# Miniprotein binders against C2 domain-containing protein 3 (C2CD3): the designs that were tried, part 19

Target 1, 169 residues: C2 domain-containing protein 3 (C2CD3), of Homo sapiens (Human) (q4ac94r1171to1339)
Amino acid sequence: SSGLLDVGLRYRRSPRTAEGVLAARTVSISVQIIRACGLQAAAKALAEREPALQFSATVGVNASVTTHLSFLPQGEQRRTHPVACSFCPEFSHHVEFTCNLVTQHCSGEACFLAELLEFAEVIFAVYHENTKSASDIISIESCKEYLLGVVKVPTKELLIKRSGITGWY
Key: E = the ipSAE of ESMFold2; O = the ipSAE of OpenDDE; V2 = 0.75 times the mean of E and O plus 0.25 times the DockQ between their complexes.

## First folded at step 10 (miniprotein)

Design n6 (at its last look DockQ between E and O 0.76; V2 from the best seeds 0.00; counts 0 for: pae E 2.9 > 1.5, pTM E .677 < .8, unsure alone 68.782 < 70, SAP 71.557 > 70)
Fold by OpenDDE base, look of step 10:
Structure n6 (fold): chain B 169 residues (1-169), chain A 100 residues (1-100)
Amino acid sequence: as target 1 above (169 residues)
Amino acid sequence: SLYVIVTFDPKTGTLIILVTGDSPEELELAVELAKLIAEKYGAKVEVRREDGKVFITVTGDSWEAMWLIAKLIIEEARKLGDPEALKRLLEKIKRALEEG
C-alpha cells in the first residue's frame, strides 16, 4: 500500500522503586502514533474484493492502529480509538510498554533487553472498521475490521539515539 | 471524549453511526443532535443504546441530511480537548433552528 504512518518511539529507563535492591529493573518503550495519510489506495484495493467497502473507499476509512512489540506477548498489543471517515487520520495516541531489562527468553539464559531490541520491531497494523449491517443480528462484536496495512519499525536505533525514532513509515 | 465509526449499508440505504464514549451525557447529546438535524431535513433516525455506545441509524431521501449528521458528530469527536464542544454545538443549532 501507499499509505504512511507518522510515529515516534522513545526509550525511557524507569527509576528504581522502593521495592528494594532485588526489584526488577524495567524500562518503558514509549510509542506515539501521530497520524496517517494516503489510506485511500489500500481501501480501494480492499473494496475490489469487498464491495461493502466501496463507500469507505470513496469517503474515508474509520481507521484505528494496533501497536505491538515483537518480543512481547500478543496480549500486550494496544489499539487506538478509531478516527472516522478519513484517509488522513490524526490519532495523537501515546502508549508505553513496560519491558524488563533482563528476561529469560534466550534459550533459558538471561537475555538483556538490549539484545532483544537489536532485533525487535514495533509492529503497527492499520485497520478500517465497519459496523455491522443494520439488518444483521446483534452480536457481541459490533464491528468488522479490515487490514489496510502493516508498518514495522526496527527498534535497533533506540539503542543508539537518545532522541528516539521519529518519522513516516 | 467521543469516538465515531461511520458505515453505509447499501442493502438498506442507511448510514450507521456508531458513537462510543465514556460520558453518557455526551452520548445523549450526540443523539439529540442527530434527531434535531433529522427533523429539520426530513431524515429518520433510529437509536440503539449499549453500554458506553450508541448506534445511530439514519435513513431518508436526503443524503445531505444523512451526511450532515455524521459530519457534525465526527467534527465534534475530533475536538478531544473540549468536552463541552458538542453541547455548545447543540445549543447553537437549536438557536439556529428557532430563528428559521
Scores: ipSAE 0.511, ipTM 0.776, lowest interface PAE 0.9, mean pLDDT 84
Fold by ESMFold2, look of step 10:
Structure n6 (fold): chain B 169 residues (1-169), chain A 100 residues (1-100)
Amino acid sequence: as target 1 above (169 residues)
Amino acid sequence: SLYVIVTFDPKTGTLIILVTGDSPEELELAVELAKLIAEKYGAKVEVRREDGKVFITVTGDSWEAMWLIAKLIIEEARKLGDPEALKRLLEKIKRALEEG
């Protein structure tokens, strides 16, 4: 637990679009990924096992963050653009997940979104990314990601706070 | 907008600067910036272009010079985020190079 991530979560039931009845049955969960700090300790720990990280652990990591809701499929995850060579990157990234107010449990039983939010989490994963040189001029592009940390923020406070939740985690 | 990733390749002793941009004009300004900064610090730059991104490989006499070049490219690209601001920076560097 050597780093911090500054995030915000908001629940928005009624989008302001004029598209009508369909929008009334869906809600948006807005996720802001604002910034991170203190990433050097995590990078140094990884560099002990990964020589490829020695440069980044010294000068700064190429940080990006993935985010997803625990009750949505992994394919719904979203990702920030990278911020190069920083241990305190600023992402200023906004993500919106559209959810149905009433949904089917994986067992087939119906449940309300509020029931899911009571026990759910927004999961953030912070990565460092390297780009490797291709030996072939026209064929090979590759990158490798290194997990720096994971942050999980419970969604239950969204049921209480209409203005949302924000802070460092 | 420009996004940058910097990687050191110890096998070739090079810095690889991957630049991703929203427009070809933005990417080409970043390439010109990299070339001007590299020449100022006595380093060689090779460029490989792909759709929406550019790989800039920096090689020089010293690691410190190459890393400084990467840092300067990151700092300037991060501050600018649009073609007009990058153009202004490029003009500033060109003027400084001619006066030296």
Scores: ipSAE 0.353, ipTM 0.673, lowest interface PAE 2.9, mean pLDDT 75
ESMFold2 (binder alone), look of step 10: mean pLDDT 69; pTM 0.620

Design n7 (from n1 with T50M; at its last look DockQ between E and O 0.94; V2 from the best seeds 0.72)
Fold by ESMFold2, look of step 10:
Structure n7 (fold): chain B 169 residues (1-169), chain A 80 residues (1-80)
Amino acid sequence: as target 1 above (169 residues)
Amino acid sequence: SEKVFITVTGDSWEKMWEIAKKIIEMARKLGLYVIVTFDPKTGTLIILVMGDSPEELEKAVELAKEIAEKYGAKVEVRRE
């Protein structure tokens, strides 16, 4: 079947730390970014308006992926290393987000992570990256990135599926 | 992470692209990360190599020079 990104999601209890501290109120949400495919069409579409992308639309993009959970601060965003010149990159990237299981409201009412997962999403953004030209490399940034696509995976199925969620999106 | 920019200049597009493909594969074997950009203003390929090991990055630079010399191409290296 078709899709942009092959990912996996799991809802896991936090392991013990080196100090032996067990955070009984926290859990980990494991996000795996395995691979992508079908990137040539997106690259060609962008290259129609961006001459800087014509080379990459022909030979393969320098792909990387950002990921974040919709209910966590943007500073929790994670990013894969790039895979050069490919339309079907393999990332094999793993991230874990630490979340509180229960949060207390001002009214004294508890809020479970499960309630957040009913409406939440894991958001993936797939980028192509270029090095800025030799004349531009003196600037404050070494690279320019171009959005190839966005994938949003609802987290509600984590409440049902014991082994987690995996597949193409 | 440390970064190295390798600029490849040659007399044919096909040779420059073959050099880039070999550098990509070499960098992968060394556990390094690469992006490849074509600079139309200068007609050159810019290969950014990134990694956590200065030793592997320097090895990548030496191997990239050997690859380019085999194809009769000029390389320029900028370290960051």
Scores: ipSAE 0.671, ipTM 0.880, lowest interface PAE 1.2, mean pLDDT 80
Fold by OpenDDE base, look of step 10:
Structure n7 (fold): chain B 169 residues (1-169), chain A 80 residues (1-80)
Amino acid sequence: as target 1 above (169 residues)
Amino acid sequence: SEKVFITVTGDSWEKMWEIAKKIIEMARKLGLYVIVTFDPKTGTLIILVMGDSPEELEKAVELAKEIAEKYGAKVEVRRE
């Protein structure tokens, strides 16, 4: 069976601080990555193409998850710490993205966050991470990552539900 | 964060894996993050331990050596 990711999304208004005008112009999107399950199938599929992953496909992957809001720059993505050797990792990860209530398009037209959220999505990418072997010293990077799967959660319901969005995807 | 690479060498796969499991558990208890990789070229397990506390990392290294000794296996440590 395909893997699943348990996540939570919440829309939070920035508390009005005494210096409050700027605070009133931003809100926070709270993202929780709770756990994943069923990652073995994806690992096995990868191992068919990359024999070096056969071990991980058997005993467990070193899973981490990146989180990206579709309307934010790529540099704003966040990543969990890795959970070693598990097909059902518990992340218990929490992150908040600060978003402007009003942004400007290239045309100079104002765009409200509500408009963005109507069509936006939170993109979760689940990776397996390996250290490089001593023989692969050619690369400056110490680790290799392999994409296990991608989950996209629409943000439109954040506009309607005060309790936010929670569930398995 | 600081990184410590622990390479586990044993005379059998079962032994290496048992050692690795114990090291993983120990690291988790210390609040450290771990990546485990099998190196098919050398036939060893590489355990990358990461954390913000040098003291906890050092403790992990010490405990890893003790675990390896108990099983009669060899552990090599590289710090980065």
Scores: ipSAE 0.638, ipTM 0.875, lowest interface PAE 0.7, mean pLDDT 89
ESMFold2 (binder alone), look of step 10: mean pLDDT 80; pTM 0.749

Design n8 (at its last look DockQ between E and O 0.71; V2 from the best seeds 0.00; counts 0 for: pae E 2.0 > 1.5, other shape alone 3.665 > 2.5)
Fold by OpenDDE base, look of step 10:
Structure n8 (fold): chain B 169 residues (1-169), chain A 95 residues (1-95)
Amino acid sequence: as target 1 above (169 residues)
Amino acid sequence: STVKVFITVTGDSWEKMWEIAKKIIEEARKIAEELGLEVYVIVTFDPKTGTLIILVTIRGDSPEEVAEKLEKAVELAKEIAEKYGAKVEVRIERE
């Protein structure tokens, strides 16, 4: 069985504050990463190719989740903290993406956020994180990551549902 | 401020090491709570050395605060290791 990710998406208009026109030109996409489950199958599959993951495939993965809006730059990607040794990690993670109501293409044409959201996705990538071997632990950035799975949630429903989107994917 | 602590657990089998690691993690969690530290943990089996590596990431408001609390944490970690008969190596990296 494939793993599942429990997430919530909300569209929030920024309140018009007296501080200016800019606040009125952006909205926030709120993303909640609540929990995952069933990650063992993916871990086992990885362990077939990477014996070093056999422990994790048996005991539990150190799961973290990256979140990215498909129409935003890669640099806007966010990542949860890792949850140690669990196939059913609870993240309770919340992140907000600020989006411009109007963007410009390279051609100079204006594109409305609503148009983007109609075809956009929130992309979640679930990773297992390992430390490097003791001999390789020279730097603080000594972790290796392994992709467990990817979840893509269309944002089109954010245009229709005021309450947002919640569910398992 | 972020401090990373690497705890290496040794043992005859990964199962035994894991049992020890679980105890260490639990105690570490308690200590972190008592000290008011934000702590995240990942556990890795190192097949090259045959050990379990517990990476503890500690976050604090200031480097000084984290450092002070870390010293206490390390001391307690050693005590925990002795308590459970574990061979623990602690390496500290600061960001």
Scores: ipSAE 0.524, ipTM 0.798, lowest interface PAE 0.9, mean pLDDT 85
Fold by ESMFold2, look of step 10:
Structure n8 (fold): chain B 169 residues (1-169), chain A 95 residues (1-95)
Amino acid sequence: as target 1 above (169 residues)
Amino acid sequence: STVKVFITVTGDSWEKMWEIAKKIIEEARKIAEELGLEVYVIVTFDPKTGTLIILVTIRGDSPEEVAEKLEKAVELAKEIAEKYGAKVEVRIERE
């Protein structure tokens, strides 16, 4: 999709606790949303159909990033604060996703956790935000957002990279 | 608690309004930093009214200290906006 996003992913797990056939543990996935760049192309493409975006496509967008783990409900989504008028915003944002896992056969066959991370993704969505004027604001709807791009980072590398994953996507 | 300050800039073109807005934003960030407040800004051009809207979101840590600092911040924001002929509206959110 549009632009590049500089992120870091880290993974930690607690010791397993077994009760009969079942095992439980706490898993934590740390997500760092460091910065983005190259947002102008996406903003210009949207501005061709959206007059409200022409200013931002020229000057810089009010960027924010949502992040969500593919196996968690959308309601567990997290979001950075906005950075005004930039095509290369710095977010320096950190989130932790904590999951409790219960599985069968914790000592033997395929681990549910390994299967989960093999196919899971961390999904990032980059938005531009516009505000309504103070006279037009409904109390709970003060901003309108426009999707600039989506980045999906597979979690499978966390199974082998103990220090985590970092880089541009 | 959170305070939202809406600063509306008018002018002949968004380019002229943006020059004014840049000055307003810079002064507002400087004051917020001096007061120890977190400040987040977005800037929106409203093509319906032909105005530029600066939304400044101000956060503080302690309820009592925040109320005192926010009162000062709002007064200073109004002074800055009046200097440049802009309209200011304030909304207060506790969550």
Scores: ipSAE 0.467, ipTM 0.777, lowest interface PAE 2.0, mean pLDDT 77
ESMFold2 (binder alone), look of step 10: mean pLDDT 71; pTM 0.639

## First folded at step 11 (miniprotein)

Design o1 (from j2 with V23I A60V; at its last fold request DockQ between E and O 0.91; V2 from the best seeds 0.77)
Fold by OpenDDE base, look of step 11:
Structure o1 (fold): chain B 169 residues (1-169), chain A 80 residues (1-80)
Amino acid sequence: as target 1 above (169 residues)
Amino acid sequence: SEKVFIYVRGDSFEKLWEIAKKIIEEARKLGLYVIVTYDPKTGTLIILVTGDSPEELEKVVELAKEIAEKYGAKVEVRRE
């Protein structure tokens, strides 16, 4: 079976301070990555193509999760710390994305965050991370990552549910 | 953040894994992050430990050496 990711999403308005005009024009999207489970199947599938992953497919993956809002630049992507050797990693990760209530299209037209959220997604990518083996070419990067799966959570529900979104995906 | 690579070599996978589990557990207790990789070509378990505290990293290194000795395994440590 495929793995699952337990996440929480919340829409929070920034507190208005007397001096914080900018704060009044931004909101925070809170993302909580709680845990994953069932990652072994994906690991085994990868190991069929990458024999170096057979170990991890057996004992557990070094899981990390990237979080990306679809309407934000790639540079705004966040990543959890890795959880070693587990098919059911506990991340307990919390991140907040600051979003402008009003943005401008390249055309100069104003776009409200609500409009963006209507069609936007929070994209979670779960990776397994390995260090390079002794036989691997010396590179600046010491690790290799392998995509285990992708979860996309629509943000439109943030507009409807005041309590936010929580669940397994 | 500081990084330490712990290379463990032993005469059996079972021993290596036991060593690894203990290192992982200690690192976790100290709030350090770990990546474990097995290199089948060399039969080496590679444990990357990452954290902000050099002191805590050294605790893991010391533990690794201690445990490895008990199991008759060889440990090599590289720091970045």
Scores: ipSAE 0.736, ipTM 0.915, lowest interface PAE 0.6, mean pLDDT 89
Fold by ESMFold2, fold request of step 14:
Order: sequence, then structure tokens, then C-alpha cells
Structure o1 (fold): chain B 169 residues (1-169), chain A 80 residues (1-80)
Amino acid sequence: as target 1 above (169 residues)
Amino acid sequence: SEKVFIYVRGDSFEKLWEIAKKIIEEARKLGLYVIVTYDPKTGTLIILVTGDSPEELEKVVELAKEIAEKYGAKVEVRRE
């Protein structure tokens, strides 16, 4: 009943239109990333060997969250905007993944989305971000990120629960 | 999105942190996103502000200058 990340998952069918039969063959998986908590312990653990994290482990991290579905390509990954200096950030972030009811298995055989959802997960990764110092900037990237934690939520309950899944993980 | 880097230097970490907290709150009200980093080697707070509106970003820059002046801190701004 307690966890790192407060999230919501919902399964939504495509609305009907004049082209209704085609649109009815897709669904949306809605992912809400509501908030996180308890990030100080992870930040302090990282700061033991990373002096760059000492400040953030004391006052709060610059938190952001990535999310993706295990059966979609990593390029479908989505990311929240950062929330500065907090161990209990509020994201209130919403993403939609559009999926076909029938999709191609890696073996070449067609399968229903329900078969994928039975064994799939929504994967969330929580990061802290630092801006690189002007004296250390030799890369094209202006920020460095540090992994605080990973949360995986099975999708199988979406097949049963019409109102979706919500809670702390 | 547009980015602005605000570098704040002063004689007290406590003052720098108070400045940062005010900037974070005002940026939030304007719908802007913030990352705050401290560089202990130079005693510098680096405040990265990101948003879609250059006008709103400039509001935060001007606010940062006003707040820093009240605390006796120096500000340098880099626009990207």
C-alpha cells in the first residue's frame, strides 16, 4: 500500500465514427504518472559515491519519469517534465499509447492485444537530473541524469478491471 | 522549448537556496520547468528554466535579478 510512484493505467476503446469499423480496431492505453514520494533515501544512497548529488540529497531532487510499454519499441518511451528540488514531486502527467487490437508477433504470427497484455508491463524509470558545470562541459549534452528507481506494473489486470488500475507501486 | 541558464553566486549557501526556492515557485506559477544544481567548487547555483514562451522565460529572468539583488547575490544569464 506504500510505494515509490503513484500511477494510473486505463484501457480505452477507440470511439466510433463515420469510418467506425476501422477505428474500432485500435485501443488506447492511458498512463497517468501522478506523483512520487520517498526519493530522499535513493538520493542519499547515490550521493555516498557521487559528490554531485550531495546538494540534491539534502534539499530535493530534480525528478522526472520515463514510461513505456514492454511490448512496444523503446522509441515509444515518454517522459515527464522535471520537478525541481523535491522528494515528493507532483507530475500530473498523462500519456496515451495507441495500440492495434491485432498485432504481429515476432514469429510472424498475428496475435490479439489481449495476449500481449496478459504478460506485459508498464515500465517507469525515475531520474534525477543535474546541469553540467561550465568548467566540465565538453559534451553536446547539458545535463547528466541519475537513476533513482524503476517501477514495473503488470498490465494483466486491465483485461478484467473496467475502471483501470491506480495506486502506489 | 526554449532554455535559460541562471547562474547565482553569493557569500552564503543559505541565501542562494532562498533565492532558488523563490525562483522555483514563480516559474511554477508561469508554467515553466526548472532544474536546480549546485556546484560547490565555484559556489554557484545553476538554475535551468525551460518553457515554450520566451516572454514568460524573460519574466523569470527579471524576477531572478530582482530577488538576487535583495540578497546581495550576483547573477549571470545564458540564453540558449
Scores: ipSAE 0.719, ipTM 0.902, lowest interface PAE 1.0, mean pLDDT 83
ESMFold2, look of step 11: ipSAE 0.694; ipTM 0.894
ESMFold2 (binder alone), look of step 11: mean pLDDT 84; pTM 0.818
ESMFold2, fold request of step 14: ipSAE 0.684, 0.679; ipTM 0.892, 0.886
ESMFold2 (binder alone), fold request of step 14: mean pLDDT 84, 84, 83; pTM 0.810, 0.810, 0.805
OpenDDE base, fold request of step 14: ipSAE 0.718, 0.718, 0.717; ipTM 0.909, 0.909, 0.909

Design o2 (from j2 with V4I V49I; at its last fold request DockQ between E and O 0.91; V2 from the best seeds 0.76)
Fold by OpenDDE base, look of step 11:
Structure o2 (fold): chain B 169 residues (1-169), chain A 80 residues (1-80)
Amino acid sequence: as target 1 above (169 residues)
Amino acid sequence: SEKIFIYVRGDSFEKLWEIAKKVIEEARKLGLYVIVTYDPKTGTLIILITGDSPEELEKAVELAKEIAEKYGAKVEVRRE
């Protein structure tokens, strides 16, 4: 069995300020990453191939979650702080993505955010993170990450549900 | 954010795990984030503590040392 991720998505218009003509043209996609559960199965599966993960597969993973809107550049990806040694991490993470109401395609054609959201997804990737062992090659990165799972939540429901989207995925 | 690595060596896995749990709890109280790794090759528990407050980080280190000592474990600290 796979784990689950409790998330919330909300669509919010930026408040119009007298000075913020630009603000009027943007909206915020609010993403809440509340908690995950059932991560042990994924950890055990990884541990079958990576003995270094046997410890974590037994006692708990150091979980973090990346959030990415499918229509945004990869550089806009956000990541939670890690929760140590838990198969049921509570993140209580909140992030907002600022989106233009109108964007332009490479062709110069205008594209409305609503059009993007109709086919877009919020992609959550859950990772386990380990520090490098002393025997590992010294690199700039001090940690190794292992993908536990991916959750994709369609954003089309944001267009329909004013209250947003909440639930387990 | 600053990173501090705490390497803990103990005489049993059980003790190391208990140390880890306690350090995690104390770090959480200080608003710090922790990554725990066990290196089976060396029998070493590696605790990475990260945060924005140098003061809190140092507190966590001291607490970790105290906890480890109670279990008779050896501690090495590396700062980045």
Scores: ipSAE 0.734, ipTM 0.914, lowest interface PAE 0.7, mean pLDDT 89
Fold by ESMFold2, fold request of step 14:
Structure o2 (fold): chain B 169 residues (1-169), chain A 80 residues (1-80)
Amino acid sequence: as target 1 above (169 residues)
Amino acid sequence: SEKIFIYVRGDSFEKLWEIAKKVIEEARKLGLYVIVTYDPKTGTLIILITGDSPEELEKAVELAKEIAEKYGAKVEVRRE
């Protein structure tokens, strides 16, 4: 599908805290989700198979973005608030992921964070959300979401660039 | 975080869309978040408003009622 997402990534050392050595051995990976554009093409493509999206494909989608780091658990995923009826939403969302300098893979083996960042990605998923109508089936979920696109940004440049990386993906 | 559902019905889609645009803008000014869905089977526009301030949420509900009345539309509000 087509769509552009304006994001930024930064690698920061955590400040000293009362926690002592553990706090000194953590870093923060800062993720900015600034804005998206070009969402109409993705919305129209999806609306071809999903009539419920025809309104949103015409006037603008209810956009939100999830983000997570490929080496962190799924529970660490973060999400922006929605922006209604736009094909060019402005999120201006900032999130920080706290990471240990030495950590374990899901397979239990230990490795340095720098080794993880060499091959890791920050994954962004852009969604449209609909409210279920009064005639919809009764369920636990009051909203239904539709994936508009996925953006994956490699983290390896954070090992070199002190100012971080930013741009449209 | 509180949720308010506003169901808007009227004579034409164009009226409903004008109401939606105005409600989105007023909610934005109040620091609230909005999702807009249209159900063509019933001709109903569903405006979901969320936020952390009950006071601002109620302001948005009253503004939505005033806007809808200006366009001759009927409004039903459900709070969760």
Scores: ipSAE 0.713, ipTM 0.899, lowest interface PAE 1.0, mean pLDDT 83
ESMFold2, look of step 11: ipSAE 0.695; ipTM 0.893
ESMFold2 (binder alone), look of step 11: mean pLDDT 83; pTM 0.791
ESMFold2, fold request of step 14: ipSAE 0.679, 0.694; ipTM 0.886, 0.893
ESMFold2 (binder alone), fold request of step 14: mean pLDDT 84, 84, 84; pTM 0.800, 0.798, 0.798
OpenDDE base, fold request of step 14: ipSAE 0.719, 0.717, 0.720; ipTM 0.910, 0.910, 0.911

Design o3 (from j2 with V4F R9E D11P; at its last look DockQ between E and O 0.88; V2 from the best seeds 0.72)
Fold by OpenDDE base, look of step 11:
Structure o3 (fold): chain B 169 residues (1-169), chain A 80 residues (1-80)
Amino acid sequence: as target 1 above (169 residues)
Amino acid sequence: SEKFFIYVEGPSFEKLWEIAKKVIEEARKLGLYVIVTYDPKTGTLIILVTGDSPEELEKAVELAKEIAEKYGAKVEVRRE
């Protein structure tokens, strides 16, 4: 899609508390979701198939962004709060993922975080969210989400650029 | 978090949109989050307001009612 997402990634050592030994074994990957733009094209495309999205395709989407590290379980996914009626939402969202410096594969082999980051991605999925219609009683869920786009940012640059990664994707 | 659904009906699409914009603005000032949906079948604007503060949510609902009434719209509020 023609939309873009402004994000920031940083690798930080997280020495939190005086329990220094455990803290030394983890790091924090900081993810900042700043803003998106150009979401109208994606919304219009969806609206061609889903008439219920015609309104949003015209006036603005209720955008939220999920963040997932490719090497972490799906349950570790984070999501921004929605920004209503905008094709250029400003999220100003910050999330940190705690990662072990050393993990174990299912095989029992040790794997360093650096190795994971070499091939890993931060996956951002941008969604539009609608509430259910009054006529849509069948849905147990109060809201329905529609995928606008996906952005994948390689984490390998975190190993090279200590200042982190920032930019539009 | 608590949620309120604000259903706004009429009198026109243009007025509904104006109501939505104002409600969004007021909700933002209160630190609340909003999802806006238009149901073309019923011609109803559905505004979902979400937040952690019941007090702020109530304020948002009241403001939404006032805004809607100013535009001659019918308002129904449901708490989830």
Scores: ipSAE 0.723, ipTM 0.910, lowest interface PAE 0.7, mean pLDDT 89
Fold by ESMFold2, look of step 11:
Structure o3 (fold): chain B 169 residues (1-169), chain A 80 residues (1-80)
Amino acid sequence: as target 1 above (169 residues)
Amino acid sequence: SEKFFIYVEGPSFEKLWEIAKKVIEEARKLGLYVIVTYDPKTGTLIILVTGDSPEELEKAVELAKEIAEKYGAKVEVRRE
């Protein structure tokens, strides 16, 4: 059940050439998802309850990672492409979340991004993906995913550390 | 953005795994993404291939058929 995810986070100000009122005062939260390791234990634990996972727990999982900022809607999450049949996948994946310094909620209220980052987190979820059975013709979904692990990294350190945060979690 | 499902039936786990390893490597060379699943209900290996290039996807499907047939496996392909 012990695995690790190698990630990097940075907080960068957007240049003044950004267009629009909201874009004029924007920053980027840059997320790098480099690699994972130690996924076999989680895969074996899942396979004890899910016979469909026995193959993957033996030879390697189809790993992908979702990234979500806790103060953004779930629809803003990003996902890596899968890396097939590995317990130590290399993703080498980069995403940018563009945020306004003054953020508007659904109610129309303004909120400084720094206030959100003080208590927010970046949420990484590592999944194994299986293709559903050919015999399941009524399925509206072609794949089923299985959670291997979750990593949460607080964003408050981005307010302090100019060089960002990197390492294994 | 296109998907091909390649269903492979083979006589042994070892042959299915050999097919999977070779298809993964060939798909990687073509810039494609692969998910490999074993369905214990049917004893079938399911290779899902995705990518942005329809031409490379068709190449990968043909290569997967050739690889699987070399190992004596039966192949069925479904487009989505």
Scores: ipSAE 0.621, ipTM 0.860, lowest interface PAE 1.3, mean pLDDT 81
ESMFold2 (binder alone), look of step 11: mean pLDDT 81; pTM 0.761

